# VHH binders against q7z443r523to685: the designs that were tried, part 14

Target 1, 163 residues: q7z443r523to685
Amino acid sequence: TSLNMSTHQLTITVNVTSLEKSLIVSIDPDSPLLMTLYLGFQYQPNCTHFHLNITLPKDKVWQKDEEYTWVLNPEHLQHGIGTYYITAVLSERQEGAQQTPSLVSVITAVTQCYYWEIHNQTWSSAGCQVGPQSTILRTQCLCNHLTFFASDFFVVPRTVNVE
Key: E = the ipSAE of ESMFold2; O = the ipSAE of OpenDDE; V2 = 0.75 times the mean of E and O plus 0.25 times the DockQ between their complexes.

## First folded at step 4 (VHH)

Design y1 (framework vhh_6fv0_2)
Fold by ESMFold2-Fast, scan of step 4:
Structure y1 (fold): chain B 163 residues (1-163), chain A 118 residues (1-118)
Amino acid sequence: as target 1 above (163 residues)
Amino acid sequence: QVQLQESGGGLVQPGGSLRLSCAASGFTFSSYAMSWVRQAPEKGLEWVSSISYSGGSTYYKDSVKGRFTVSRDNAKNTLYLQMNSLKPEDAAQYYCARETYYGSFDYRGQGTQVTVSS
């Protein structure tokens, strides 16, 4: 799903049918582009009328695909199920020369953290939240308990201290 | 197909230095955070160091901090680990790994062996 953003604006429509999962919105412009995303419920948002916003690309990210990804947890979707509109607006303060992307890719997905609950022998999401570093490719899981994930990935335990 | 190929291991004396390299292919290297992990004889895999996709942030295992430096050259699709003041405890098979979130990895190379002895 590629869309033309040459008019300095892009509209994304998302039909939310469940509040049990987090929504991930990923924008991949064909050249770097400073933009702000605005969220509205049942209306087209703009810079003076919106429910939530985010400026992209995000700074100081760990993975590159985090730069243009917005994670919306159920608590961010305050109006419940229904149609949400996202307006992406090109910033007037572009870094360097003005950019004119020919195409952007827009991907939306839903995700949730699950772990195997040994005592009850079932999958559970209890005690876990989808983190803000999540992307279409990777779900960051922030859990308040020890957990084991079913995965094709190998896990190497590590300790990182604040330096 | 994702491929990671380590090189630069060898035999060094305590206090010596080695520079490991990892050549990446089959994916957009510049988009992924990368890590070095190692496995010593009769021990499990141990995380050593990680670097963000841009090289702007790095993290190290406490025992290697100040001695090891991770870096990357995105134009050459290459990850590096400069190892100084090597100790016998650093002897291991060293692997580069492509990161996912929270210490999870989806690919690693076949490794390069580092031996520290006289």
Scores: ipSAE 0.380, ipTM 0.766, lowest interface PAE 1.8, mean pLDDT 80

Design y2 (framework vhh_6fv0_2)
Fold by ESMFold2-Fast, scan of step 4:
Order: structure tokens, then C-alpha cells, then sequence
Structure y2 (fold): chain B 163 residues (1-163), chain A 121 residues (1-121)
């Protein structure tokens, strides 16, 4: 979905039906755009009334698509299942960009980390959490054990041999 | 089709230098973090270095800090590893790899065929 940000804000509605997965919110603007996202449960949040926020683009990112992605883990969805609202508000101090009408794409998705458990010959999520560097295209998995995922991923720990 | 092609390996004496290159194709190189991993004879894969998509952030294995420098040229779809003050323990097959996310040592989805680095007097 593409939306016009010329009105200084947009609202995203997400119906959360499970707390076993993480919510990924991706905003893709046509040009760099400084913004703040606010999260509310069963209400429309704003800059003075919200329970979580994030400023985008994120700094110190490793992949380009991380810049405008917000990862909300079950711990962030503390009010449980139900309707969450996200309000995105443009910063008044845009760097390089004048207040030209901006077009943004908004994508929301859910994701979870799974690893293959050899003894049970099944996939498990035990010991893994979705990391903040996740995007709609890539899931960062933070695990307390060595993990091989369904895609062609592998982890190369500093002190462990991986063949 | 993702392709990574390493070059620049060779034989060098202890204390010498080599510059490795990796030519990438089949994906938007400038959007991905990249890294280098190596495998010494009769040893497992070992992470060496990673670099963010823009080149603004770099990470190194402790044993190579101050000696190795990773860099990239996004206009040329090329990743580099400048290796100075090479030690016998640096001898290995070096692989260019695409990073999906960084976790201490790194997480990779594709690697090239590698280029051999030998350090001996």
C-alpha cells in the first residue's frame, strides 16, 4: 500500500490475533523522510498519548531495508491480542527535503524464528526471538543455541566449527 | 542468480600484505551487508569481518583487528579485504559472503568459491 504523507501523518491499523509472532511494520518513502511512529492499543495514538514509539530512519543499520522498519515483539504487544493503531508523524526538521508531497508504501507482516530439531524431526521456535534488525524480507533470529533455519541461512560462531 | 567471485589470494611471507576482492552480481549489492569468512586446512569456517550496506560500519574478528580492513565500492559491486602484517595462522581459503543479519560472528546466506591465502617463509 502507497499513501500520501503530505498531511504530516498517516494511521495504520493492525489486528493482532496471536502473541506467538512478531509484528513487522515497514514504511518505504519515495525519498528520505524523518518521522516518528507511535503505538496505541485500541486507541489512536499521538505525540502526547502513546505506549511505544520509534524514530525512523533508524541509525547504525546493517541492511538498507532496516532503515524504515519497526519490529514489535510479543513483549512490546503487552496489552494482548486485539487492534493496535500506529500513527506516523513527519518531523518538522526534514534534512535535504522541503515539504514536497511524499508518497510512502506501508507493509505490515508477522514473522517468527524456527529451527530444525533433529531428535523430533520438526521445527521449533524454542530459544529464539525475532531481532530488531528484521525486515519484511529478512528475519533476524537471536538464538541461545546454534541454529539452522528453513532458508539457506547459517550461523558462524567465533569459537565453533561449522561445516 | 546470486554470484560472488573472489580473487587476490596467493603466497606471501609472514609480515606481508594481500588485497582480496569479491565481484558480486545477481542482486542489489548496495542494499546488503557483506562479509568475509575463512577456512584453514582441517579447521571449520571462521568469521573474519563484516561491513554494512553503506560502508559506514565495520566489524572484525579480534585476532585481525588493526591488521585487516574491509571496504566496499557500491558503484562497482565489489567488496575488498586489505590484509596487512599477515601471520601463518591467517593461511586459509577466504570466502566472500552476503550477510542476512549480524550476530556476533555473522549470519550468511551465500558465499563464493573462495580464494586461497598461503603464508609461509
Amino acid sequence: as target 1 above (163 residues)
Amino acid sequence: QVQLQESGGGLVQPGGSLRLSCAASGFTFSSYAMGWVRQAPEKGLEWVSSISYSGGSTYYKDSVKGRFTVSRDNAKNTLYLQMNSLKPEDAAQYYCARVTYYWGSGTFDYRGQGTQVTVSS
Scores: ipSAE 0.094, ipTM 0.574, lowest interface PAE 4.6, mean pLDDT 78

Design y3 (framework vhh_6fv0_2)
Fold by ESMFold2-Fast, scan of step 4:
Structure y3 (fold): chain B 163 residues (1-163), chain A 119 residues (1-119)
Amino acid sequence: as target 1 above (163 residues)
Amino acid sequence: QVQLQESGGGLVQPGGSLRLSCAASGFTFSSYAMSWVRQAPEKGLEWVSAISWSGGSTYYKDSVKGRFTVSRDNAKNTLYLQMNSLKPEDAAQYYCAKETYSGYYFDYRGQGTQVTVSS
């Protein structure tokens, strides 16, 4: 969905039906926009009443699509299953740049880390969490164990990838 | 369709230098982190270096730090690896790789370019 942010605010509604997966929120503005996102459970959050927040774009990201991506793990969805609201508020610092309406695309997705568990011959997520460098196109897996897919494969030292 | 074309390999004496290039197409090169990996005969793949989407962050395998420099030109969709003070143990087939899942580079490696170090 593309939305006009001339009102300096937009709302995203997410229906969480399972706490086994992480929620990925991706915002793609047509030009750079400094914004803060606020999370609320069963209510519309704002800058004075929210459960969790993040400022976008993120700095020093590894991949470009991380700049406007917020990763919410099950631990961040503490109120359980139900409807979560996210309010994105434009920073007043860019008032001059906000003279023209900005278009913003919003995508939400869910993801989880899996690895092949040899003893049970099935995929498992045990010991893994979705990392903050995840996006809707790829999942960063941070695991407390190192799993090689084959003896001639390797894992890049900066992250542990078990998919 | 992701396409990566490595070049610049060759034969060099120990202590010599080579610059590898990787021409990328089929994806938005400027949006992705890139890596260099290598494989010596009868050995597994070894990660060598990585560079963030903007070129602002670089990482190196300990054995090549201070000798190798990774860089990119996003306007030309090209990744580079400057290799100085080459050692016999650096001899390998070198591949550039687009990162899909951090550490799983095989899906996007190109044809590779051979580096031989001998006198």
Scores: ipSAE 0.029, ipTM 0.515, lowest interface PAE 5.7, mean pLDDT 76

Design y4 (framework vhh_6fv0_2)
Fold by ESMFold2-Fast, scan of step 4:
Structure y4 (fold): chain B 163 residues (1-163), chain A 119 residues (1-119)
Amino acid sequence: as target 1 above (163 residues)
Amino acid sequence: QVQLQESGGGLVQPGGSLRLSCAASGFTFDDYAMYWVRQAPEKGLEWVSGISWSGGSTYYKDSVKGRFTVSRDNAKNTLYLQMNSLKPEDAAQYYCAKDTYYGSGFDYRGQGTQVTVSS
């Protein structure tokens, strides 16, 4: 979805149907935009009433598409299944005086790390979690049972359920 | 089609310096983190250094920290590795790599560039 931020604010809704998956929220502005996202469960959050927040773009990201991506793991979605609201508020500190409306695209997805478990002949997420470098295009899987090919290997193999 | 072409390797004496280059094409270079990996004779692939999409963050293997500097020129689609105070243990075939489209891991398509350190 594409949304106009001429009012300096936009709200998106996300229906969470499982607490076993991570939620990925990606904002793609037409030009760099400093913003804060606020998360609310069953209500529309604002800067004074919210459960969680994040400032975008993120610092020290690895891939460019991580800059405007918020990864919400199950421990962050502790209010249960249902409708979550995310309000994006444009920062007052933009390049110069902002005079034109900004167009942003918003994409949401859910993901989880899986690997094929030979002994039980099934997919398992045991020992894996979704990492903060995840994006809409890829899931970073941090697994405690993976063998690293070389010492100090930074990037771990990705495993995700294709269903 | 992703193309990565490494260059700048050669023979140097211990304590010498080399600057490796990697010319990238076939993908949006500016959107991806890039890595240097190496493979010495009779050893597996070893991660050496990484650099974020913008060049704002860099990471190094402990054994090269302080001696190697990774950088990138996004306008020229080129990745660099400045290697100073080279040791015999640094001798290896060096490859540049990017993350794979479908997840974590290295995608390196070049032939690499050979670094030899001997007297």
Scores: ipSAE 0.013, ipTM 0.505, lowest interface PAE 6.8, mean pLDDT 75

Design z1 (framework vhh_7n9e_1)
Fold by ESMFold2-Fast, scan of step 4:
Structure z1 (fold): chain B 163 residues (1-163), chain A 118 residues (1-118)
Amino acid sequence: as target 1 above (163 residues)
Amino acid sequence: DVQLVESGGGLVQAGGSLRLSCAASGFTFDDYAMYWGRQAPGKGREWVSGISWNSGSIAYASSVKGRFTISRDNAKNTLYLQMNNLKPEDTALYYCAKDTYYGSFDYWGQGTQVTVSS
């Protein structure tokens, strides 16, 4: 969905139907926009009344689509199943010259990490969490119990030294 | 179709240098993180280095840190690995990759062979 941010503010409605999954909120502006997102349960949040917030774009991301993606894990959705509201507020300070209000595409999705558990011959989510580098196109799975991968693939180490 | 074509390998003496290139096509190169990996005879695949979509984040395996430099040219859809002070232990098939779902890497092409003699 494309939304006009000419009023410096927009509201997104999200229906949460499961507390076992993570919610992915992706904002795709047609030009770079500094914004803050506020989360509320059953009410429209603002800068003085909210449950959680995040400033976008995110710094030092690995994939470009991570810049405007907010990952909300089950622990962040503790008010339960129901309607959550997100208010996006444009910063008064924008990077670069901006003449016209920007159009913003908004996509929400849910995701969960699974692995094949050989002992029980079934899929399991135990010991895994959805990572903050997740996007609507890619789920980052952080699994402390997984130490080995298929021989014809390689994976970056869980701990890396970043310059 | 995603394609990654590695080049720049060869035979070099210990202490020498090589610059590897990876030409990417079939996807929006400047939207993805890119990686270099290698596989030596009789060993599994080893991660070597990674670079974010905008070069804002860079990481190296401890075995190559300080000797190798990863870089990218988004205008040319090309990933590079500058390899300095090469050691016989660096002998391997080198290949480039991009992220896939679940943190695993796809690879395309046959890689480029690097052989370091004493």
Scores: ipSAE 0.301, ipTM 0.723, lowest interface PAE 2.8, mean pLDDT 78

Design z2 (framework vhh_7n9e_1)
Fold by ESMFold2-Fast, scan of step 4:
Structure z2 (fold): chain B 163 residues (1-163), chain A 119 residues (1-119)
Amino acid sequence: as target 1 above (163 residues)
Amino acid sequence: DVQLVESGGGLVQAGGSLRLSCAASGFTFSSYAMYWGRQAPGKGREWVSGISYSGGSTAYASSVKGRFTISRDNAKNTLYLQMNNLKPEDTALYYCARETYYWGSFDYWGQGTQVTVSS
């Protein structure tokens, strides 16, 4: 039992300038932290008011860097271009770690799958989607056709103290 | 400099067993999924088995399922493939691979280890 208030949160701000790319959010805590992330458009979300959520770390991942990574495709950014807020809320039931204080790093990146289209001799994204097992270092491309792929991404690192 | 060194191959009779090893260096082995592939004489490469970074998940090609077992020792940076009930069709150069920056794309870093199964 703890008397500490459940205001232990991380807030991430992302300015979305294109709906053709997927957003990758990676959180790297110094020690294991059970958390839930909430997404909001033009407002800071919480556990009772949000558009989408995910619980981290993810289970049954193949690569280690998938554990604290959230992939948001254009269909998840449905309110369009603008400022999105992500609130990470620490679980009251931490598994093997103390809730506060902890150091975490936050990296956001945008990515998209491209393939070489032989008929038009150009790069295209048609028929491809960025998969949920993508990370900052690896793009999973899920396509309805089989061909060579390339990805394009931009990384902006941030370090945040957990309050 | 990423290095993968395969060993443990040899000549065996059909129905026999072999254990292959892959010694990894130059990267954080415990953070990556690892794979075994093979290439038969005059044929392209084919996937054999895969294991998650923690060893908690494994997958096998249908041709080897039930006969082969993949495992890893993250403390020793070593990947293993236990091959039981070997068949002549398992004759191939076996190599271990790490997945590259694209999912489903693999780098072959070592020379592989030859497995020959006589009838």
Scores: ipSAE 0.352, ipTM 0.745, lowest interface PAE 2.3, mean pLDDT 78

Design z3 (framework vhh_7n9e_1)
Fold by ESMFold2-Fast, scan of step 4:
Structure z3 (fold): chain B 163 residues (1-163), chain A 120 residues (1-120)
Amino acid sequence: as target 1 above (163 residues)
Amino acid sequence: DVQLVESGGGLVQAGGSLRLSCAASGFTFDDYAMYWGRQAPGKGREWVSGISYSGGSTAYASSVKGRFTISRDNAKNTLYLQMNNLKPEDTALYYCAKDIYSGVGYFDYWGQGTQVTVSS
């Protein structure tokens, strides 16, 4: 699961078989690495041709393991089922004067939020999204209704901030 | 073996202040967000405040925003809640938590709590 980023980029291949779940992409470098991830459907993306991107590590995270985690919800995988490619490109500006080739671990996982719907006597994901604070070990569920859930998740308390 | 030990509660007059502490052990404290919750007699648990792993982000329930301040000392593995301008409705058993309980939406790794009683 460890990969070498000595060429200043790496490619992750993900075969998406369902659009009902969110994709979690986790990069765990041996040392801090400033990088940008690019997403492409059925092609290898780069900095000039991509569908979506994100810069890692993420800013203003709540858990440390969120720093190098990208959450891709079904609306981000809008080209449908099939093979997605993610290219990670190291920034030319890294912290520290001396830079050695770094090892990174790459983990991908899928997750979804569920609740029991009493009227239909079934599990449902309606009104819920996987949140951006999700990681491979914890799913953040953001729901627009008040019901109990049955999944491996965490619910971040919301506050109504007046100004 | 995750342990959270709350302290600093007590009896205080309305308008007074208390500082709660939560001593954490058994996990890498400075990798996790931490939370304070409370439970008044005969009521369910409610969320009070949260703080990111670095202390760079905080959040508060509307009922306590502007009166309470959450902070942490990662070198001491300790979480704090500074409670100012206390009101009788703040009377509750206060808990700290590391994770949110899976399947129910409540906090996991709760400590035994520390009692706060606010008299008028």
Scores: ipSAE 0.236, ipTM 0.644, lowest interface PAE 3.4, mean pLDDT 78

Design z4 (framework vhh_7n9e_1)
Fold by ESMFold2-Fast, scan of step 4:
Structure z4 (fold): chain B 163 residues (1-163), chain A 119 residues (1-119)
Amino acid sequence: as target 1 above (163 residues)
Amino acid sequence: DVQLVESGGGLVQAGGSLRLSCAASGFTFSDYAMSWGRQAPGKGREWVSGISWSGGSTAYASSVKGRFTISRDNAKNTLYLQMNNLKPEDTALYYCAAETYYSGEYDYWGQGTQVTVSS
């Protein structure tokens, strides 16, 4: 969904129904935009009252869509199941742009890493965590049994789920 | 449809050089990190080198570091691998690879270009 950032901030509402999956928040501005995201549980966060924050775009990313993607693992969603609010605030300092985009696209999704467990002949997420290089199109899987993926050229990606 | 077409392989003597190219189409090349991989006869696939979407970051397998250079030209949708001081152990089919916007479940590889290094 596209949202207007003319107020220099926007609010994203996310209903978390499970702590077994990671939350992916993707912002797609129509031009480069420095911003800080604040996370709150059951309240509207701001720069002085928040649970977690991140500054976007991220530095030194491998995929372009990583620049404006925030990955929130279950350990970051410490207040459990319920409604989380994210407030995105534009930086006072913009790199080369003195004007804000008229529209910003926002997508939220959930994802989890799976691997085929030969002994039980089923898919399992045990020992795997979603990595910070994940995006809505690609899930980075970090597993403590990494040798399972080592025989393959790349880590097996998992498709993200969107509402 | 995503297409990756490798070229530039051939026969070269030990100590020589080759430049491989990968022509990409069917996706927005400039948005994705790209990699080179290789497979020698009777061996599994081995990752060789990677480059970020902008070309600002690169990574290399220890076996090729200092000898190979990965680069890209986003205006031409082309990935390159400059291979210097080639060794017989570098003999393999070389592939380029990308995460496709279409699948999301795997990275796509091309058909490959053969590199043979004689002793």
Scores: ipSAE 0.302, ipTM 0.698, lowest interface PAE 2.4, mean pLDDT 77

## First folded at step 5 (VHH; framework vhh_surovatamig_d1)

Design u1 (at its last look DockQ between E and O 0.83; V2 from the best seeds 0.00; counts 0 for: SAP .708 > .668)
Fold by ESMFold2, look of step 5:
Parts: sequence; structure tokens; C-alpha cells
Structure u1 (fold): chain B 163 residues (1-163), chain A 121 residues (1-121)
Amino acid sequence: as target 1 above (163 residues)
Amino acid sequence: EVQLVESGGGLVQPGGSLRLSCAASGFTFSSYWMSWVRQAPGKGLEWVATIKQDGSEKDYYDSVKGRFTISRDNAKKSLYLQMNSLRAEDTAVYYCARTIYIPGSYYFDYRGQGTLVTVSS
């Protein structure tokens, strides 16, 4: 979904329905943008009141599609089931850039690393973590006995407020 | 890049039979265990069957045991699922999955787009 970043910030809302899945937030701006994202549970965060933040684009990525990806694991989402708010704030615009508002595409998805436990005849995620190289297109799974698993992706449609 | 392409799905009456195929490319097929997993409409994933690299060991979900047979042909880089005595409960999208065996567990790192099997009168 494309969104207009016509002010200096953008709000993304995500309804988290599971405390065992990881959330992937992917932003694809139409031009290189430096931004900071703030996370809040059941409130709109800002630069002085938030649970977590990240600055995008990330440094030292393995693939370019990781630059504007925020991976939020269950430990980051331990505040509960419900609505999380993400406020994205532009840091600076390049001098000499056009005066038009920036356009960004935002995609959110949930993912989890599952394996089949043979004896119990059940799916398990125990001993696995979703890794930082994960994107909307692939999940990095870091497990005690093995690394690099792919899992199911789910893209969540969203209502987004832009001020 | 790893590719897994399932085929052979379709509409079948209860009690009927169907054979699924999976063509593998982009990796050394004979070095991996292979599995079938399925997803019924609106439901979560279910593991169906797994076969060892050389075909010498096969494992099945209880509800399909005795009705389904997994097999592979390493020369053709192909995985198969023979499904007999089909039931309405077998209706699902069936996925071919590349599998890594660790004692006690099956891990899956790649799967295809799936093939739909509908069992209906």
C-alpha cells in the first residue's frame, strides 16, 4: 500500500493478535529518506515517549531490501495483544530536492519459524528466533540445531493516518 | 535459486485416488529429505509425510497412514504423493517442502506454490 508522507511524520497501526509471531515492517520510500520509527502499545508514540525505536535505513545489511525493514520479535512485542502504533519521523530532506511530499509504501507481515516435532506430532517454534536478515519476502530462522529456515508470510492490510 | 513445482491436483470424489508430483531444481535434490505439507481452506499447515534422502525411510501423519504413499526419484529430481481412499478432510492445498532432519524434528526451508486437491461429491 502506498502512503503520502506529506508532513514530517507518518503513523502506522498494527493489530497484533499473537504473542508468538514476529512482526516485519517494511518501508519503501520513493527516494532515499532518513527516518526514525517509534513503537507504542495502545498509544501514539513520539520522540520522547515510546517503547522502542530504530533509525532507517539500517547500516551493514546483507541485502538491499533489508535497509528499510524493522524486525520486531516477540520480546519486542511483550506489551500485549492489541494495537501497536508506529510513528515514522523524517530526519532531514536532501538540499536541492523537489518540494513535493515524499511517497512511501508500507507493508506489514507476521512470521514465525516452525518445525515439526515428530514424537509430539505438533508444530513448535521452541529454540528458534526470527533473525535480522528477515524481510517481507523471506524469513531468517536461527535455531539451536540449524540456521536459515523459511516460513509462511502473511501480509496484513492496514489503515494508516498521515498528518 | 531453489524451485519446487507441484502438480497433479484436481477434483476427486470421495474414495478416489490422485497422484501428486513435485519437480525440483536449483539444488542437489538427493542431499535433502523431502516432505508434503498441506493447508485446508482457513486452517493452519499440517504435516503429511516425509521421505529420507535415499528413500529408505518414510514417515506419515496418522490420519493418512495406510492411504498415502510418499516416494521420490532422485534421477528425475522428483517427489511424489500417491493418495488413495480420499476423504473430504483431505481437501487442501498441498505443498512440496525441502526438509532438514534433526533427530526428533523436521525443519522446512523451501516450499512451492502448491497444488489444490478438492475432494467432493
Scores: ipSAE 0.481, ipTM 0.853, lowest interface PAE 1.4, mean pLDDT 81
Fold by OpenDDE, look of step 5:
Structure u1 (fold): chain B 163 residues (1-163), chain A 121 residues (1-121)
Amino acid sequence: as target 1 above (163 residues)
Amino acid sequence: EVQLVESGGGLVQPGGSLRLSCAASGFTFSSYWMSWVRQAPGKGLEWVATIKQDGSEKDYYDSVKGRFTISRDNAKKSLYLQMNSLRAEDTAVYYCARTIYIPGSYYFDYRGQGTLVTVSS
């Protein structure tokens, strides 16, 4: 989803239905843009009232597509099942990136790292978590017993409001 | 880049047979365990079968034992699944998956786009 930015902030609404999966949020601007994301549960967060925040783009990334991706693990979503709100507050354009109007692409997905337990004949995610280098296109799985895992992506219903 | 391409899916009647193929590229095929996994409509991913690098070990999900046979040709970088005595519950998209084996567990780091198998009268 591409949004035409008319103000200096946008709101993303995500319905979280599982406390065992990670939420991937991609907010990719058409040109380099500094922004701060705020997470809220059952309320619209702001710069003074939020559960968690992050500044994008990330300072250190392995690949470019990680720059504007926020990975929210279950511990970040511990407030419960329900509607989460993400408010992105735009700071300013980076040097050399002056384009009007500004466009922002927003994509959300949920995912988890799974492996097959042979004896139990079931999938497990025990000891594994989605890593911070995950994106909409790929899942980084970090496990205390191994590094390679299957992942399952689901698109999370969302509403994006540009205020 | 790692690539897995499944083929051979289609519509079959109950009791029928089908053979799936997977063409692998972009990695040393003979160095990896390989697996088939499947996903039925509205259901989660399910493990089907796994085969060792040299084909000396094979493992199957209980529901497909005796009906399905996994095999591989390392020279052709191909994985196969012979499916006999197909049932309606076998209806799914079947995926070829590169597999890492740790005692007690299978890990799947890559899989293809899948091929649809529909078992219906």
Scores: ipSAE 0.692, ipTM 0.911, lowest interface PAE 0.5, mean pLDDT 89
ESMFold2 (binder alone), look of step 5: mean pLDDT 90; pTM 0.903

## First folded at step 7 (VHH; framework vhh_surovatamig_d1)

Design u2 (at its last look DockQ between E and O 0.45; V2 from the best seeds 0.31)
Fold by ESMFold2, look of step 7:
Structure u2 (fold): chain B 163 residues (1-163), chain A 121 residues (1-121)
Amino acid sequence: as target 1 above (163 residues)
Amino acid sequence: EVQLVESGGGLVQPGGSLRLSCAASGFTFSSYWMSWVRQAPGKGLEWVATIKQDGSEKDYYDSVKGRFTISRDNAKKSLYLQMNSLRAEDTAVYYCARTIYIPGSYYFDSRGQGTLVTVSS
């Protein structure tokens, strides 16, 4: 859904129901924006109080659609099941100070890498991690024996607050 | 870009047969193992069958063994699934999947949009 960044800040709310899946946060601004995202569990984060942050667009990407994507693996989400807040804050640019809204589209999804274990006849994710080249459209799977991309995403419903 | 397009799904009565096809493009088809996987509405993904690059090895999930036959035609870049003695529990969307074999495991890196098979009286 498109969101208005007129306050230089917005909050994304994600209800995490599983500790085994990775969270993908994808932002598509209508114009190039430099921003910092802050993650908080059970509280609204800011620049001085957060669990993790990232600056977007990323400096080092392999494809363009990665530059506004934040990959949060289960290690990053070990604070618990429940509500995570993401505060996105625009960095600095104020020349020709304007009340022009910047529209961003935000999509969140959960994903995980699975393979078929032949001997046990079951699906497994052991030895696989969701990699940093993942996007809302494709999952990078980094496994003990293989790196590959898979297209099985599920979009998580979200609540947003514009401030 | 890798493309896989499934076809041949439809409505069939229990005990009936269908033949699914998958047209592959955008990669060297003969260099990959290929699989069928399926997903019933509201349920998880199930592995169905896998075939080696040259067709010399085939593997099936227990519930379909003896009823389904996987095959491929490398000249036509096509994968097939012959489904006989169909049952209500075979109702699902069927996907063809590009497969990488590592001893003990099948990894799936690409799939098509699927074709719906409905088995109903």
Scores: ipSAE 0.469, ipTM 0.849, lowest interface PAE 1.6, mean pLDDT 82
Fold by OpenDDE, look of step 7:
Structure u2 (fold): chain B 163 residues (1-163), chain A 121 residues (1-121)
Amino acid sequence: as target 1 above (163 residues)
Amino acid sequence: EVQLVESGGGLVQPGGSLRLSCAASGFTFSSYWMSWVRQAPGKGLEWVATIKQDGSEKDYYDSVKGRFTISRDNAKKSLYLQMNSLRAEDTAVYYCARTIYIPGSYYFDSRGQGTLVTVSS
């Protein structure tokens, strides 16, 4: 993870080792902040060159901690195993925010939804995906047969200060 | 709000015994299957045991069969795991999980924060 102070950009580097798991990116700003995230594979993305983008905070959330969370499913990570780069371009403070130095905490995690197949005596993720309402604290599992909680959740904590 | 709180974990020597408890609240405990799952350090989640609503059916992971016993007290809204003949490989954080049974599969829609069991000489 690196920060470009001159351009108000934050770069998050994630090594994806599985194409079957989802990547959760949580950004926690010290105050409400508008930002756009760009995803790139094996290159640092920007506003003109990226695979996928999202603007945070999310407009509609069920819980507050979802506002600055980006869930990337395997379909979003279809480019392959390797290093993914996320460039966060910071825009402006939202209304009511104090003029304080920009402090941003970043946490990434990988996870997948699993259920136990009794006959095969194994875990399966078939028909299931990590839902968009997932956060670092909770995994939403959406399945075509049932929604459930069971997951292989691994958190990689990372803190980045943006000034 | 569904709450599951595990307890009873600790340090035990190989061959020792330990009894885990899970206190459930926020839902009709007697209406659900319940399970224990565990996660060893650096490893993935592992299913341990499942018990039917009325306790009439129990299922175990092969590695714990004959050593572990799952039970429940619906009046107390509690789930238990009696662990005997503990092995080093049983070292893990143990979670109780509310379980939905669909023929052929166990789904876990809620679990607690877990309790650590360490088996070491």
Scores: ipSAE 0.539, ipTM 0.853, lowest interface PAE 0.6, mean pLDDT 88
ESMFold2 (binder alone), look of step 7: mean pLDDT 90; pTM 0.903
ESMFold2, look of step 8: ipSAE 0.464; ipTM 0.841
ESMFold2 (binder alone), look of step 8: mean pLDDT 90; pTM 0.907
OpenDDE, look of step 8: ipSAE 0.067; ipTM 0.549

